VHH binders against Putative potassium channel regulatory protein sup-10 (sup-10). Designs and how they scored, part 33

Target 1, 283 residues: Putative potassium channel regulatory protein sup-10 (sup-10), of Caenorhabditis elegans (q17374)
Amino acid sequence: WNSKRSFFIPDFLGSGDGTPKSKTESVIEERMEYGRMILLVCNKTCAKHRSDIPLWLKEFNQKKGYQEPETITYYYHTYRQAVSFIDTNETDVFPNLIYFIGVKRVVFNGDVNIREDVNDWIASLDQLILLEPRVYEDLNVILSDTSNCSSKYLLLADRPKCPQPSWSIVARIAQDHGIQPVKIGHPLDGLTHVLLYKRMPYLSEASCHLSVLLYENSYSDFGDDINPLVVSDWITTLLPLEEGSCPALFETYWHPIVDELTELQQIFYSAELEISERNKRPA
Short names: E, the ipSAE of ESMFold2; O, the ipSAE of OpenDDE; V2, 0.75 times the mean of E and O plus 0.25 times the DockQ between their complexes.

## First folded at step 23 (VHH; framework vhh_sonelokimab_d1)

Design CTRL (from C5 with Y57S I58S W105S Y107S; at its last look DockQ between E and O 0.70; V2 from the best seeds 0.00; counts 0 for: pae E 13.2 > 2)
Fold by ESMFold2, look of step 23:
Structure CTRL (fold): chain B 283 residues (1-283), chain A 125 residues (1-125)
Amino acid sequence: as target 1 above (283 residues)
Amino acid sequence: DVQLVESGGGLVQPGGSLRLSCAASGFTFDDYIVGWFRQAPGKEREFIGAISEDSGSSYYTISEKGRFTISRDNSKNTLYLQMNSLRPEDTAVYYCAAGSPRYGSRSDSEAYDYWGQGTLVTVSS
């Protein structure tokens, strides 16, 4: 049993001739739905590498304090025949390493025997620049910075009450597409809460999930299903393909961001929220 | 004895650049998230950004994106802040901090265990 979007598969995992998937293809497909992976590819035994690489990855994940699904997972493949996930124009030296995240793959171009080379490559793949707004004005600046045709943001929340366990993988995928990930803390400060829903009124206040793409003074709600393959599909669908100055957005997926609240509106809505919250308290 | 010592502050004209340093001692520097905060007169301490133990991840507030760059050198137990395109509103005391805010917001000053005494940056025409 899979979700409705469990059938989205990156093009490098297709078995277009109708043959059954190999074990390795099945593993890659499964892990790309929630996390990321490094594949060791050998054309011979590679006993030393099969011992060393998973230990180096384990140490990397432990030093970072990563938990599933943010960990970089490991798998081994013996290359005997052509497979869809290996391009022989990219991978002609064995043993080799391939990194997978979302629909992206990256081939290692260093010496697999050298721990420092492998660790530096892993560290370069792992980099994340994340914005973490702390007050009302930080978020207000982000919402206002989308009025041109260059800045793109993805607002994300992950919290114990409403977990989104793949949020950090989704953030990395967004970054790879030139979209700035923004981590929203919860519970929201009262004024920050007002700002979010008054400037983006089509968001549901009943939902405690937040996954919203911002572009061109508009927003599109990803909803609750933000696994890495879904995010890749939505980015491809929602963002225009052409590189024009201000490309047209499909109105069925995009809503305008309401203008910045004036100081008077901020005072009015914050007072209104305080009164509403007081009226909800028990006697 | 734990010490964080900032240096590199001073007077700079608008549009100028400064590089701040923070030398750490008395703890295992490369086991900590380290970051920069600033405090202008009459204002609360403001988060600038932080960097992970191995320099793999950086975390910034939006207002300084693109102007400020955080880096660290674990072999020298030193945190850096490169500041470009400085403005008069950047005038503040700049603090370095070290802690373990892995399970909370990295912009939360209470999540940092160790603090420096600060270095003054003044931007004026």
Scores: ipSAE 0.000, ipTM 0.349, lowest interface PAE 13.2, mean pLDDT 80
Fold by OpenDDE, look of step 23:
Structure CTRL (fold): chain B 283 residues (1-283), chain A 125 residues (1-125)
Amino acid sequence: as target 1 above (283 residues)
Amino acid sequence: DVQLVESGGGLVQPGGSLRLSCAASGFTFDDYIVGWFRQAPGKEREFIGAISEDSGSSYYTISEKGRFTISRDNSKNTLYLQMNSLRPEDTAVYYCAAGSPRYGSRSDSEAYDYWGQGTLVTVSS
């Protein structure tokens, strides 16, 4: 399953029925792969908005210090005919803004003429609550909290030799699904390292990226594929759609989280790790 | 001159609450990520949490989640730390910091350019 490299196409971008995609649809698809986009949709010239919105967005990005791929990008669409990414039941007022991240689409419901409204909207979409465990105890708490069916976590790690430039996008996607994103720092101290791999024994230490979904005292390793679209698909596939349900997990995709390590185990495995590391050092 | 001044520290009983404030001056507060650190006696300084320039993003350690809340008021150039359900192990000098952490470095003290003098919080029965 982790070998799946297919791109997930959201339903709002068409069903692949062979109909030619509009240019805008293609742009959305392309940018959703690793980025975020705000789309201005107008049914008229909207000259003012075409000037103001990208400026406001630029200012927002600058203020946030965003760099690619975290930068929220801008695109413009003239609405003259029905398109897949515009639901007329959801929005019939133009000009309007649409935010795209992963498979998520959010239509602006404020006044597009008011800078503050637009900024507040963008800020709300940009909100990220991130946990950053640094020590054994912190990570242990997270792993143990998964015994609660209501608790979901996505562990992400950015290694110096294996950067995850889209981690924040993935984190936001997770958050939108009620999953708490967790950033694992690097390097981990010895004991924390031991915790990570002993409580999740099927995690590969050789993997470039860490992307692990924690749910119902189990974990699923997403592997090195951290494409936001793929992650969205992964989350949708692996987690129940119904709120409050704790259904049986697919054993093929989920592994149980091992119980907490005893003090003796902590000492033993830490010592083992130290020995191993020493042996790897060239004499 | 850049200044960060913490206040609100003191003695509190276990289970109590305390709100710390950090008043910033001498720089454009709105342009910086600001956060809280603490250092207990004999221990290294540890990251508590941080908040983005526009309060859009908050970053926490799991150990403090649910008990500690970070907020900011840019109109007042002030950073806040609400601490609830305090424990003896929370005894430390609490520091506010301002900086522009790089990707993944929000919890790194080196990512912060400005620091307060700290305020002592003692949790004791």
Scores: ipSAE 0.000, ipTM 0.220, lowest interface PAE 12.0, mean pLDDT 84
ESMFold2 (binder alone), look of step 23: mean pLDDT 78; pTM 0.801

Design D1 (from C5 with S109E; at its last read DockQ between E and O 0.85; V2 from the best seeds 0.73)
Fold by OpenDDE, fold request of step 24:
Formats: C-alpha cells, structure tokens, sequence
Structure D1 (fold): chain B 283 residues (1-283), chain A 125 residues (1-125)
C-alpha cells in the first residue's frame, strides 16, 4: 500500500487552518506516525515530574524489552497557552499525562505523583488483547461477524521466517481504535489455509506478511507495507463520523469476502488438498 | 509441589455472573503464561483464554470474547476468570493451566505444564 494518501492529522493536532503548530504539536504528529508517546503536561516547571515520569517510563520500556517502534516515548509540554491537544474540559489539573497512539489521545485520570498509578495506567494502555483462531470455523466466525460494520478485525500473522517488527504496535493501534487484532498462526493447517484464501481470493498466498483489515464483509491487504503510519491512515478511514455510522469503503482498496463455503465445498477442497499433498510425495 | 487450585465454581442462573479464581503454588507464577480451559459433559476440553506473564498480552478464543475476562495478580499468585452473561452451554468443569512462555499457541493444551483439578460451573434455571 503506497500511502498515496496524506496522513490524516487528528483534529486535536490542529484544524488545518494554517495556524502555526507548536513545537509540541509537531513532535506529537511526528511520533504518532511511527509509534506512541506519553506527554507530560505542566503549567509550572514540574521539576520532580520531569524527572520521575521519564524514568518510570524508561523502566517500563526496559522491563517490557521494547524496541522501536513499540517503545513508548516521552515528551514534555509547558501549558501556557491553549493548544489543540489539550482539552480543558478533559484536563483541568496539572501536571497530567497524555498518551498518544495512532490518531488517539488518552488523558491520564490518576495521580501523577504515585508511581504505581502511572505504571498501572501505562500497563493498561499497553495491554494487547488478541484473538487466536485455531481452525477455519473460528475464522469463519470472524468473517461472518464483519456483516456488522461495527465489527472490525485486523488479521496479523507473526511468522518466524518473516519478522514483523511493527506487528505489536500495529495491533495496539488497531485495538485502541476499535479494531480487534487477530493473531494468525503460521503455518495454518493446510485446510484452514486453503479455505481462508478461498474466502479472500485476492490475498497473495506467496506473501510473507499477512496483514488484513476486515470491515463490512470486505477485506484489504496491507501487504508488505505494514507500518504504524499506513495502518493509522487506513484505520482512520474506518472511524465512524457519527456514532453508529458505517464509513464507506474505497472500492479500489477493498475486496468482498466470498460467501461462506458450503460443507460440500469444504469437503471438495479438503480432498483436493489431500491429492495435492499426495502428489508431492516422492513415489 | 506444584499446585493449581480453582475456586469460585457453583450453580448460577442464566444471565448471571461468576468469578473463578486459580491459586498457584510451588512454582514461580510470574514466569508462566496462565490460562483457562473448560470441559463440558461429553465434549472435548476447549480453550477459553490465556494471559501472559506480565499481563501484557491476553489471548481469547473467538467464542468467548466479550463475556469472559481473564486477569491475573502476580502478587497473589492468582489467575481470575470473570464470566458474565452466563448461558446453559457454559456449564462445564473449568480448569486453570500454567505453561512456559512463548511455547506454541495458547489454545494448545500441550503448551501448558501444570493443570488444576477443575471447578464445576453449572448454569441452570
């Protein structure tokens, strides 16, 4: 996916009205494209917090063994004037923390003076919930569920032969934006593999990377261009403008999921697979 | 001796909630992935979900997402399963299990080294 599309800038980073961006806004924008960040916001010097928070975050990252791009980065902002990324209705007490990922902003609601509170908050944000389909029937449930436009999935494969350094951050981006990440095993069992590709025939079987977005009975393959920026851009297009609304698909990038396979079809494909495997065995 | 002891099972009405606990002892709990399985009468044991050592990752089966929540408290060496909106089909013996990190898929029973005795959950009107 050549990101032919300009990266969507969240509303909280400016209205695009040509107003000069603050340094902090620029930093947020830059880092959101490639990862995630915690911003300390103070209305005073906050010397203690400026020391403690980055230290705690560093320790968190180290404990988790995070590397780029999954590392949670740190930045500091002195709140002296109105900025787009601070909503005074949401944040009226300083110092405070704001978490940025993809196009999402999360404001800390705990005590910034308590290490445990901050750590728990970071841990909660960092937690990744994955579905692991085992067999085709599991996948079928997922595929069928996409009939509801509120049910969105991101299929990700973690293949040892094809390392995907960004899979975790991509999964988190998806999760945080209401898209359920699904971890696909490698290899899938033969039948599950065959059936999956029968349902999504335009997926490349030869592709080392599997990153497939499922939405409204359709799918889009990110291919080998799986990165936080691209994923964020695509995910943004799937965000409802209004609660309960279903964003329209761009037909150029989406393919319909093939209807559920009949039992007979499944039997047939299973038999074909068996024959194929038999023929590959040296006589 | 390694022990996993499930508790919290019992009789509950459809639509009800139940929280299961699994107390671990005899091994370093925070070094293990821990998970829940269940076995209904006459059926095979099935995977519910698992949680990584530091709770950074939670894995669920497709069927139970949304109703069941897995969590752990390493300070207490305890695994939890919060079950909401229970149905008669949820009637089963629920097992906790502990396995080595990053071993295979979490839905595979072979990924787990230790198992509890199970606790019976009956959902009935």
Amino acid sequence: as target 1 above (283 residues)
Amino acid sequence: DVQLVESGGGLVQPGGSLRLSCAASGFTFDDYIVGWFRQAPGKEREFIGAISEDSGYIYYTISEKGRFTISRDNSKNTLYLQMNSLRPEDTAVYYCAAGSPRYGWRYDEEAYDYWGQGTLVTVSS
Scores: ipSAE 0.858, ipTM 0.932, lowest interface PAE 0.3, mean pLDDT 89
Fold by ESMFold2, fold request of step 24:
Structure D1 (fold): chain B 283 residues (1-283), chain A 125 residues (1-125)
Amino acid sequence: as target 1 above (283 residues)
Amino acid sequence: DVQLVESGGGLVQPGGSLRLSCAASGFTFDDYIVGWFRQAPGKEREFIGAISEDSGYIYYTISEKGRFTISRDNSKNTLYLQMNSLRPEDTAVYYCAAGSPRYGWRYDEEAYDYWGQGTLVTVSS
């Protein structure tokens, strides 16, 4: 439990255990628990950039209609000495910008003085590609495609009553690791419900939302209480480094996806579900 | 006075590529999610994908995601569909649609306020 604390702190931040954290380090750590940020790094005052960058970012977020935690937040750091979150091999030009999400950082490779360059860079970091399965067969195809050792999916469902406010950040982190996010609506239709819980019986039907990693005909349930930093660590821990050879998965973390249901099973289990759901209704 | 006009349809051989365009007028294109649907002969109209107002979110169905790419150019009020590796099963009338953000899921036709008249794509040897 406490032995897994390192999974929640990105490698580019200091230990935190043996030394006091800088203010900037603490801000990065705090914001990566739920959202994302852009850090302006200057070695001098850079007063113009400190005025311009936050304004450009505010306008970007407003055009998108983003609310926290999906907004890209802003912070400023004066580079006076070596710090763990700045690699001088990557960032040797000041002022510059660094984007943080989960355990990942991306250094801007353009001209910080040119609004177009900064805006285009931010837009490229922001794009999220989602699958929206419409019918049971779409989801069934996704589950079957996991036997392709190159295909990885993260199933996400977000209910209005139990929102997971960082779901879009989690989806972006998955995408950054080559995992295709799949957004599913709640309540599930009867066949989709049966498909999920009969083919993946270790998922909790009582869960308010769905966060499930699919790979190599297997699944791993992230559960209800996840944050972007934890998701980054879990993805790194759960997925093997080797691709395309169907590497062995550690069975302590992964459960096999049950074989595709026959048409008769679909009919039977759907009817069973309908009866069960009616019996739960209050009189 | 609102118009969505598809173009770029036609006859193409299997394995070929085609780029569809949808020109929008009479409304503020930048404020709408826009998407592509298709209707094969004898079939119900089906969702292909959609793209958010500023291209921050792109949505697809699983069946065509790897072969089809959706994009938009807000400066030209135009939605695009790039189709690659075309198959005879892709033969359909392709429709563009625009919806208010307050409507439901992207695959729900009820979410879309405006529809084009369609452009026919025929994939045949």
Scores: ipSAE 0.549, ipTM 0.824, lowest interface PAE 1.8, mean pLDDT 82
ESMFold2, look of step 23: ipSAE 0.444; ipTM 0.772
ESMFold2 (binder alone), look of step 23: mean pLDDT 80; pTM 0.831
OpenDDE, look of step 23: ipSAE 0.624; ipTM 0.814
ESMFold2, fold request of step 24: ipSAE 0.478, 0.439; ipTM 0.801, 0.780
ESMFold2 (binder alone), fold request of step 24: mean pLDDT 81, 81, 81; pTM 0.833, 0.834, 0.830
OpenDDE, fold request of step 24: ipSAE 0.851, 0.853; ipTM 0.930, 0.931
ESMFold2, last read: ipSAE 0.539, 0.390, 0.423; ipTM 0.821, 0.759, 0.773
ESMFold2 (binder alone), last read: mean pLDDT 80, 80, 81; pTM 0.828, 0.829, 0.837
OpenDDE, last read: ipSAE 0.699, 0.838, 0.840; ipTM 0.855, 0.922, 0.924

Design D2 (from C5 with I33V; at its last fold request DockQ between E and O 0.77; V2 from the best seeds 0.00; counts 0 for: pae E 2.2 > 2)
Fold by OpenDDE, fold request of step 24:
Structure D2 (fold): chain B 283 residues (1-283), chain A 125 residues (1-125)
Amino acid sequence: as target 1 above (283 residues)
Amino acid sequence: DVQLVESGGGLVQPGGSLRLSCAASGFTFDDYVVGWFRQAPGKEREFIGAISEDSGYIYYTISEKGRFTISRDNSKNTLYLQMNSLRPEDTAVYYCAAGSPRYGWRYDSEAYDYWGQGTLVTVSS
């Protein structure tokens, strides 16, 4: 199902009305599909900034040990005419910086001449806030919270046996688009695992990677093919068109989360698990 | 000697805010993940949140989402916990902890090598 592309074009990249895209717009579009970018915008040559900013960014990436697609890339734009990705209401002072991730842009509000300011800004954008569920009860809270369509979650596993190079960028894309990334940092304990799959029965247990989007009491499994572009497209479909609105689900890609398990059910499944484990013991 | 010293605890009314600090000494602070735990009377110690060495990652428990904020200042060897909208159930001894970044999760107390003595937070009318 992850082959679906929404073809959503952010408003700041034009309406898609056939107007030729500028080179910079094309670059932004390309970079946003696969990663994230900082754009230096100047109304003049800005020779110093063109030297300093990419250097600072390079150092930042190196310090963080980033690789593709996680690396924050750099591009330069000479602002000579009105462009869709520059809102003069947001910024009228140049040079300035714009951060692009997914379908989101963030304009720098600090001093581009001060390395520390730029670094702090990048660091703030780069910071990832993760939830770590420990037990089923934690997950249950998350699942229950999805009754509110404004509460969106992305479950991501970080398993040593199943490395996901795009994990961090996907998490950041989610975060920046109002979806809370949830880190499953190790294999769930047996019971938690069983109970989770009872709540989401159509999740593939055979999949090495766990990447599950939660929205409106429903879930969608990305499976093993997790890339920033696909995730970004899906996340985009969950963005409200109007404040407070709830985007409709595509039923073909979403499954309902099963109702909260009763205590009796939990006890039952726990017992089954114990029996199963016992039977797996070599005679 | 390794030391973690919590401060900022005290009595606060429901709905109030507190900011806890944890001052670290005796080890290289910026090489460690640091976090907060709390233990209420008669309850088990529970994870609140943690922050990576360079603040690039912040980990929270779901229960404290939105009310508590963790931050750190490596230049001051200090960990912070901003607590807002405090409730009586938040009454506990709050502990700071430091651990090597060798674990993939941070909710486990075993992931931490050093612990403070704790600071008492009482939320009461």
Scores: ipSAE 0.860, ipTM 0.933, lowest interface PAE 0.3, mean pLDDT 89
Fold by ESMFold2, fold request of step 24:
Structure D2 (fold): chain B 283 residues (1-283), chain A 125 residues (1-125)
Amino acid sequence: as target 1 above (283 residues)
Amino acid sequence: DVQLVESGGGLVQPGGSLRLSCAASGFTFDDYVVGWFRQAPGKEREFIGAISEDSGYIYYTISEKGRFTISRDNSKNTLYLQMNSLRPEDTAVYYCAAGSPRYGWRYDSEAYDYWGQGTLVTVSS
């Protein structure tokens, strides 16, 4: 059975009027499936900028030590006619720079000749703030903190055995939507791992990957597919429009987070784990 | 000779703010992950947060959610900790640290090679 990959097209790439997709639209769509890019847009020949901008980006990526897909890639577009990915209400000047990540675009609208201004703009888009829980209680606090209608978290893990090359791009996308990314250490100690999955029992303990959205004392498992474009679409789909203080969640996609384990439950599950480990050993 | 020197500690009222600085010398500051830890009387040393070599990544623990902000200025070889809405339980000696914990965790104090002497923060009425 053939699956349509294009159902996750950002709004700024969908023309829908039957016109052929431009080469630039195709490049943007392809790169948003795994990474991010900066598009230089000119309405004239921009020889100096076409030389300078890719050099500045290369140096930025090297300074950060980024490898694909975390690098910010470069493409050039000559603006000759209306296209879906350029909104003339947002794009005040040419030449210009447009940053793309997931379904988001950010227009520079500054002086592209000034390297310092371009670098500061890129740096402001690049910064990733992570929570890094140290102990089981840190995770318990995060899980419990979603009971208000404001706090949103995305739990992510990157393991050598499970290639998740776009995890940092997904984290940045979450951050852009007001979702706090949380970097989960692996391996968790065995007890903490078991106890965590007791609070979120619909997650698979066999999975080597973790990508879980937390909101309103509930969780939604993104599964193993953390394609940035897909994640962007799912975040938009899963989170309700914020017109009230505690919007209803659609139960098809959301499961309740089980209340914090009592001391007795922790003792019980710890004993279960100890017995399970003992029964695996031969005589 | 590597040196990390914290400053900015002192006595402050609950609800107040302090900005701690950590001046680094004797090594290439830009090559290190740097972070803040604290130790209250009678307690174990506690991770606050860390910031990567060129500030692409900033790490925090959940404990201080929204109250503390870490930053660095590589041109001045200085690490900062902005602390807002201070509470009596924030009373501690605050330490800066530098290391390259590439396959460890930022909260792991043993992953840091260099440590400052600490600066005392006291939050009291």
Scores: ipSAE 0.468, ipTM 0.795, lowest interface PAE 2.2, mean pLDDT 82
ESMFold2, look of step 23: ipSAE 0.427; ipTM 0.765
ESMFold2 (binder alone), look of step 23: mean pLDDT 80; pTM 0.826
OpenDDE, look of step 23: ipSAE 0.626; ipTM 0.818
ESMFold2, fold request of step 24: ipSAE 0.325, 0.444; ipTM 0.710, 0.782
ESMFold2 (binder alone), fold request of step 24: mean pLDDT 80, 79, 80; pTM 0.826, 0.820, 0.828
OpenDDE, fold request of step 24: ipSAE 0.843, 0.841; ipTM 0.926, 0.925

Design D3 (from C5 with T61A K65R; at its last read DockQ between E and O 0.82; V2 from the best seeds 0.69)
Fold by OpenDDE, fold request of step 24:
Structure D3 (fold): chain B 283 residues (1-283), chain A 125 residues (1-125)
Amino acid sequence: as target 1 above (283 residues)
Amino acid sequence: DVQLVESGGGLVQPGGSLRLSCAASGFTFDDYIVGWFRQAPGKEREFIGAISEDSGYIYYAISERGRFTISRDNSKNTLYLQMNSLRPEDTAVYYCAAGSPRYGWRYDSEAYDYWGQGTLVTVSS
């Protein structure tokens, strides 16, 4: 499962027609696969910015306590010729900053000379918005919402017993690509746990990590090997080629979400759970 | 003394918007996760959302996604709740809360150490 690569090349990194890539393009590509980057773009010598921006970024990372792959990396580009990752319609003023994550780029629209502006911008990009379901009904809402192919979710659990260093960056990748990250509490209450797995029976209960992509009434489990590159590739496959279009699923990697459980089923499973718990009590 | 004081509540028509504020004092605000709860008459207190110390993480209840926005200004020791597209079912007393980052989830009231007195929001025609 994790060996699959989409080989998707973002439009801003070229058409993939075999044309030689610039050094900067190569760096962007490489770093986007594993993390995120801020690129300083100058059309002239900008010694001050080349000093200030990486410093500010370093301070930001330090303040946040970021480590790889979560660390926002820095690179510099001298804009001398047209490149795919710079759209003059978006920006014609230099120096400027561009943020790269996954296959997404964001151009800075503030004042590069003002530390606060740059910091605020980075902070805004760095902010992670998570849904936090508490009970099965919450999860049910999410699962049901996937009937709309525009509604995509990434279920993530941060379990203390099995730390996932890439959790945050994966969540950000998802968020920035229109996939809502959902933080699953640990532990889930017993019933919610049981019901979740009844809806997604092919999820491994033995897996320490929970990383599940939800799309079009289906789910895909990343398993215990959660890599930002892999997740990014998979997320990319869910991006519409055309506005309003719904990418097709690869049946090999996706399972249908089981229909909503009836009240009777829920009662039944609850009772089973109680019995199970009772039987686990030492005599 | 620790204080959380909510403000901004009142009467609003369906479809309207309100912005609630919570002013904190008596503790180091930027060391705490802060959040919003609400309690409608005859119902249990419900989690709305929470925001981390440095605003790096925002947590929302599933039911409130899209309409409500949580933010904070640490320089002002203030928590905000922007509520849009209000509905009659949003009628409740809204509470701000502050808690130390000791829990892995924020939807439980037990995750919070301090609470405000609440501000009433009434959505009615």
Scores: ipSAE 0.880, ipTM 0.944, lowest interface PAE 0.3, mean pLDDT 89
Fold by ESMFold2, fold request of step 24:
Structure D3 (fold): chain B 283 residues (1-283), chain A 125 residues (1-125)
Amino acid sequence: as target 1 above (283 residues)
Amino acid sequence: DVQLVESGGGLVQPGGSLRLSCAASGFTFDDYIVGWFRQAPGKEREFIGAISEDSGYIYYAISERGRFTISRDNSKNTLYLQMNSLRPEDTAVYYCAAGSPRYGWRYDSEAYDYWGQGTLVTVSS
């Protein structure tokens, strides 16, 4: 896979029939390219909520210590007519709150007057669960887990010299699709690096960072472009709608993970690394 | 004085569940990453998981994925570990720890400044 792809627009944005975008649609589209937001939706004047909600979000972000793009941003919309980003089958009451991240939206459908309920809802949307492998064997377990045709992992590493400030947004998007994010330190320790790339030889060792989807004993390299909307599109495109029964994967996008390395292979590659490290030593 | 006090340990049958608590005092609990470790007799201390100051990030060791749940309640200065589907191999002294979130990895015991004395969990028929 490569970074040249038609840009994906979420189904809840815009119309294919040529109607003009509303201001709210433009704001949602812009912010989903890098971050996330909460939209306050009102069907009549809601002055109290328009003052309270942004204050509560500001305090939430400050308490978390979030910086852009990890902050949850705020916008409001007065609902007067049907719009693509509001589905009345999902939005039971007004005023309401809608959370947007990637191609996903989540509707609050609670009492917007109750700060504790709003805060708990935001906190549940914000929580990120990460696996943090220490050694190659931890990664080996993750690679092997995908053989059950159900487990999905997204390996993420963000090198200091190639910052990817949206990595946590991408991790949250993966989590929302039932994909377990795995945060890996870069650089990997030397042996772990070598062994991992022997298991996944189609990954470029020259890549600035690691963004690799694992499923069905196979992997797909997202490459260096981790724009949240692009990642959302890749996940939606690459993964089957149904899990189980080991659905077929397209060889164009997926490569098999090489079988577990034998003891002899590990010894061989360890020796190869030692020789390589010796050759790098300065005089 | 800084104190971390674990509780909730005891004897549990295989397949059972247990909830451990860790009460903190003598420091600003909200400013620390807190985590759980365990140590079986004759073995090294093993990372279980950690949770950020705000509960926004939860980290788990690979081996415990899916069975254990970490949470915290900053209003009570308390860290929790919910353990399900317990097995005899889970028999250990369980420690809570609090540390700086700055550098290194959450599985690194050197990242933690304060430690409790532990609570024993025994899983046997």
Scores: ipSAE 0.502, ipTM 0.807, lowest interface PAE 1.8, mean pLDDT 82
ESMFold2, look of step 23: ipSAE 0.472; ipTM 0.794
ESMFold2 (binder alone), look of step 23: mean pLDDT 81; pTM 0.832
OpenDDE, look of step 23: ipSAE 0.666; ipTM 0.838
ESMFold2, fold request of step 24: ipSAE 0.381, 0.222; ipTM 0.756, 0.660
ESMFold2 (binder alone), fold request of step 24: mean pLDDT 81, 81, 80; pTM 0.834, 0.837, 0.827
OpenDDE, fold request of step 24: ipSAE 0.857, 0.828; ipTM 0.933, 0.916
ESMFold2, last read: ipSAE 0.406, 0.169, 0.477; ipTM 0.771, 0.635, 0.802
ESMFold2 (binder alone), last read: mean pLDDT 80, 81, 80; pTM 0.828, 0.836, 0.828
OpenDDE, last read: ipSAE 0.823, 0.822, 0.000; ipTM 0.917, 0.914, 0.212

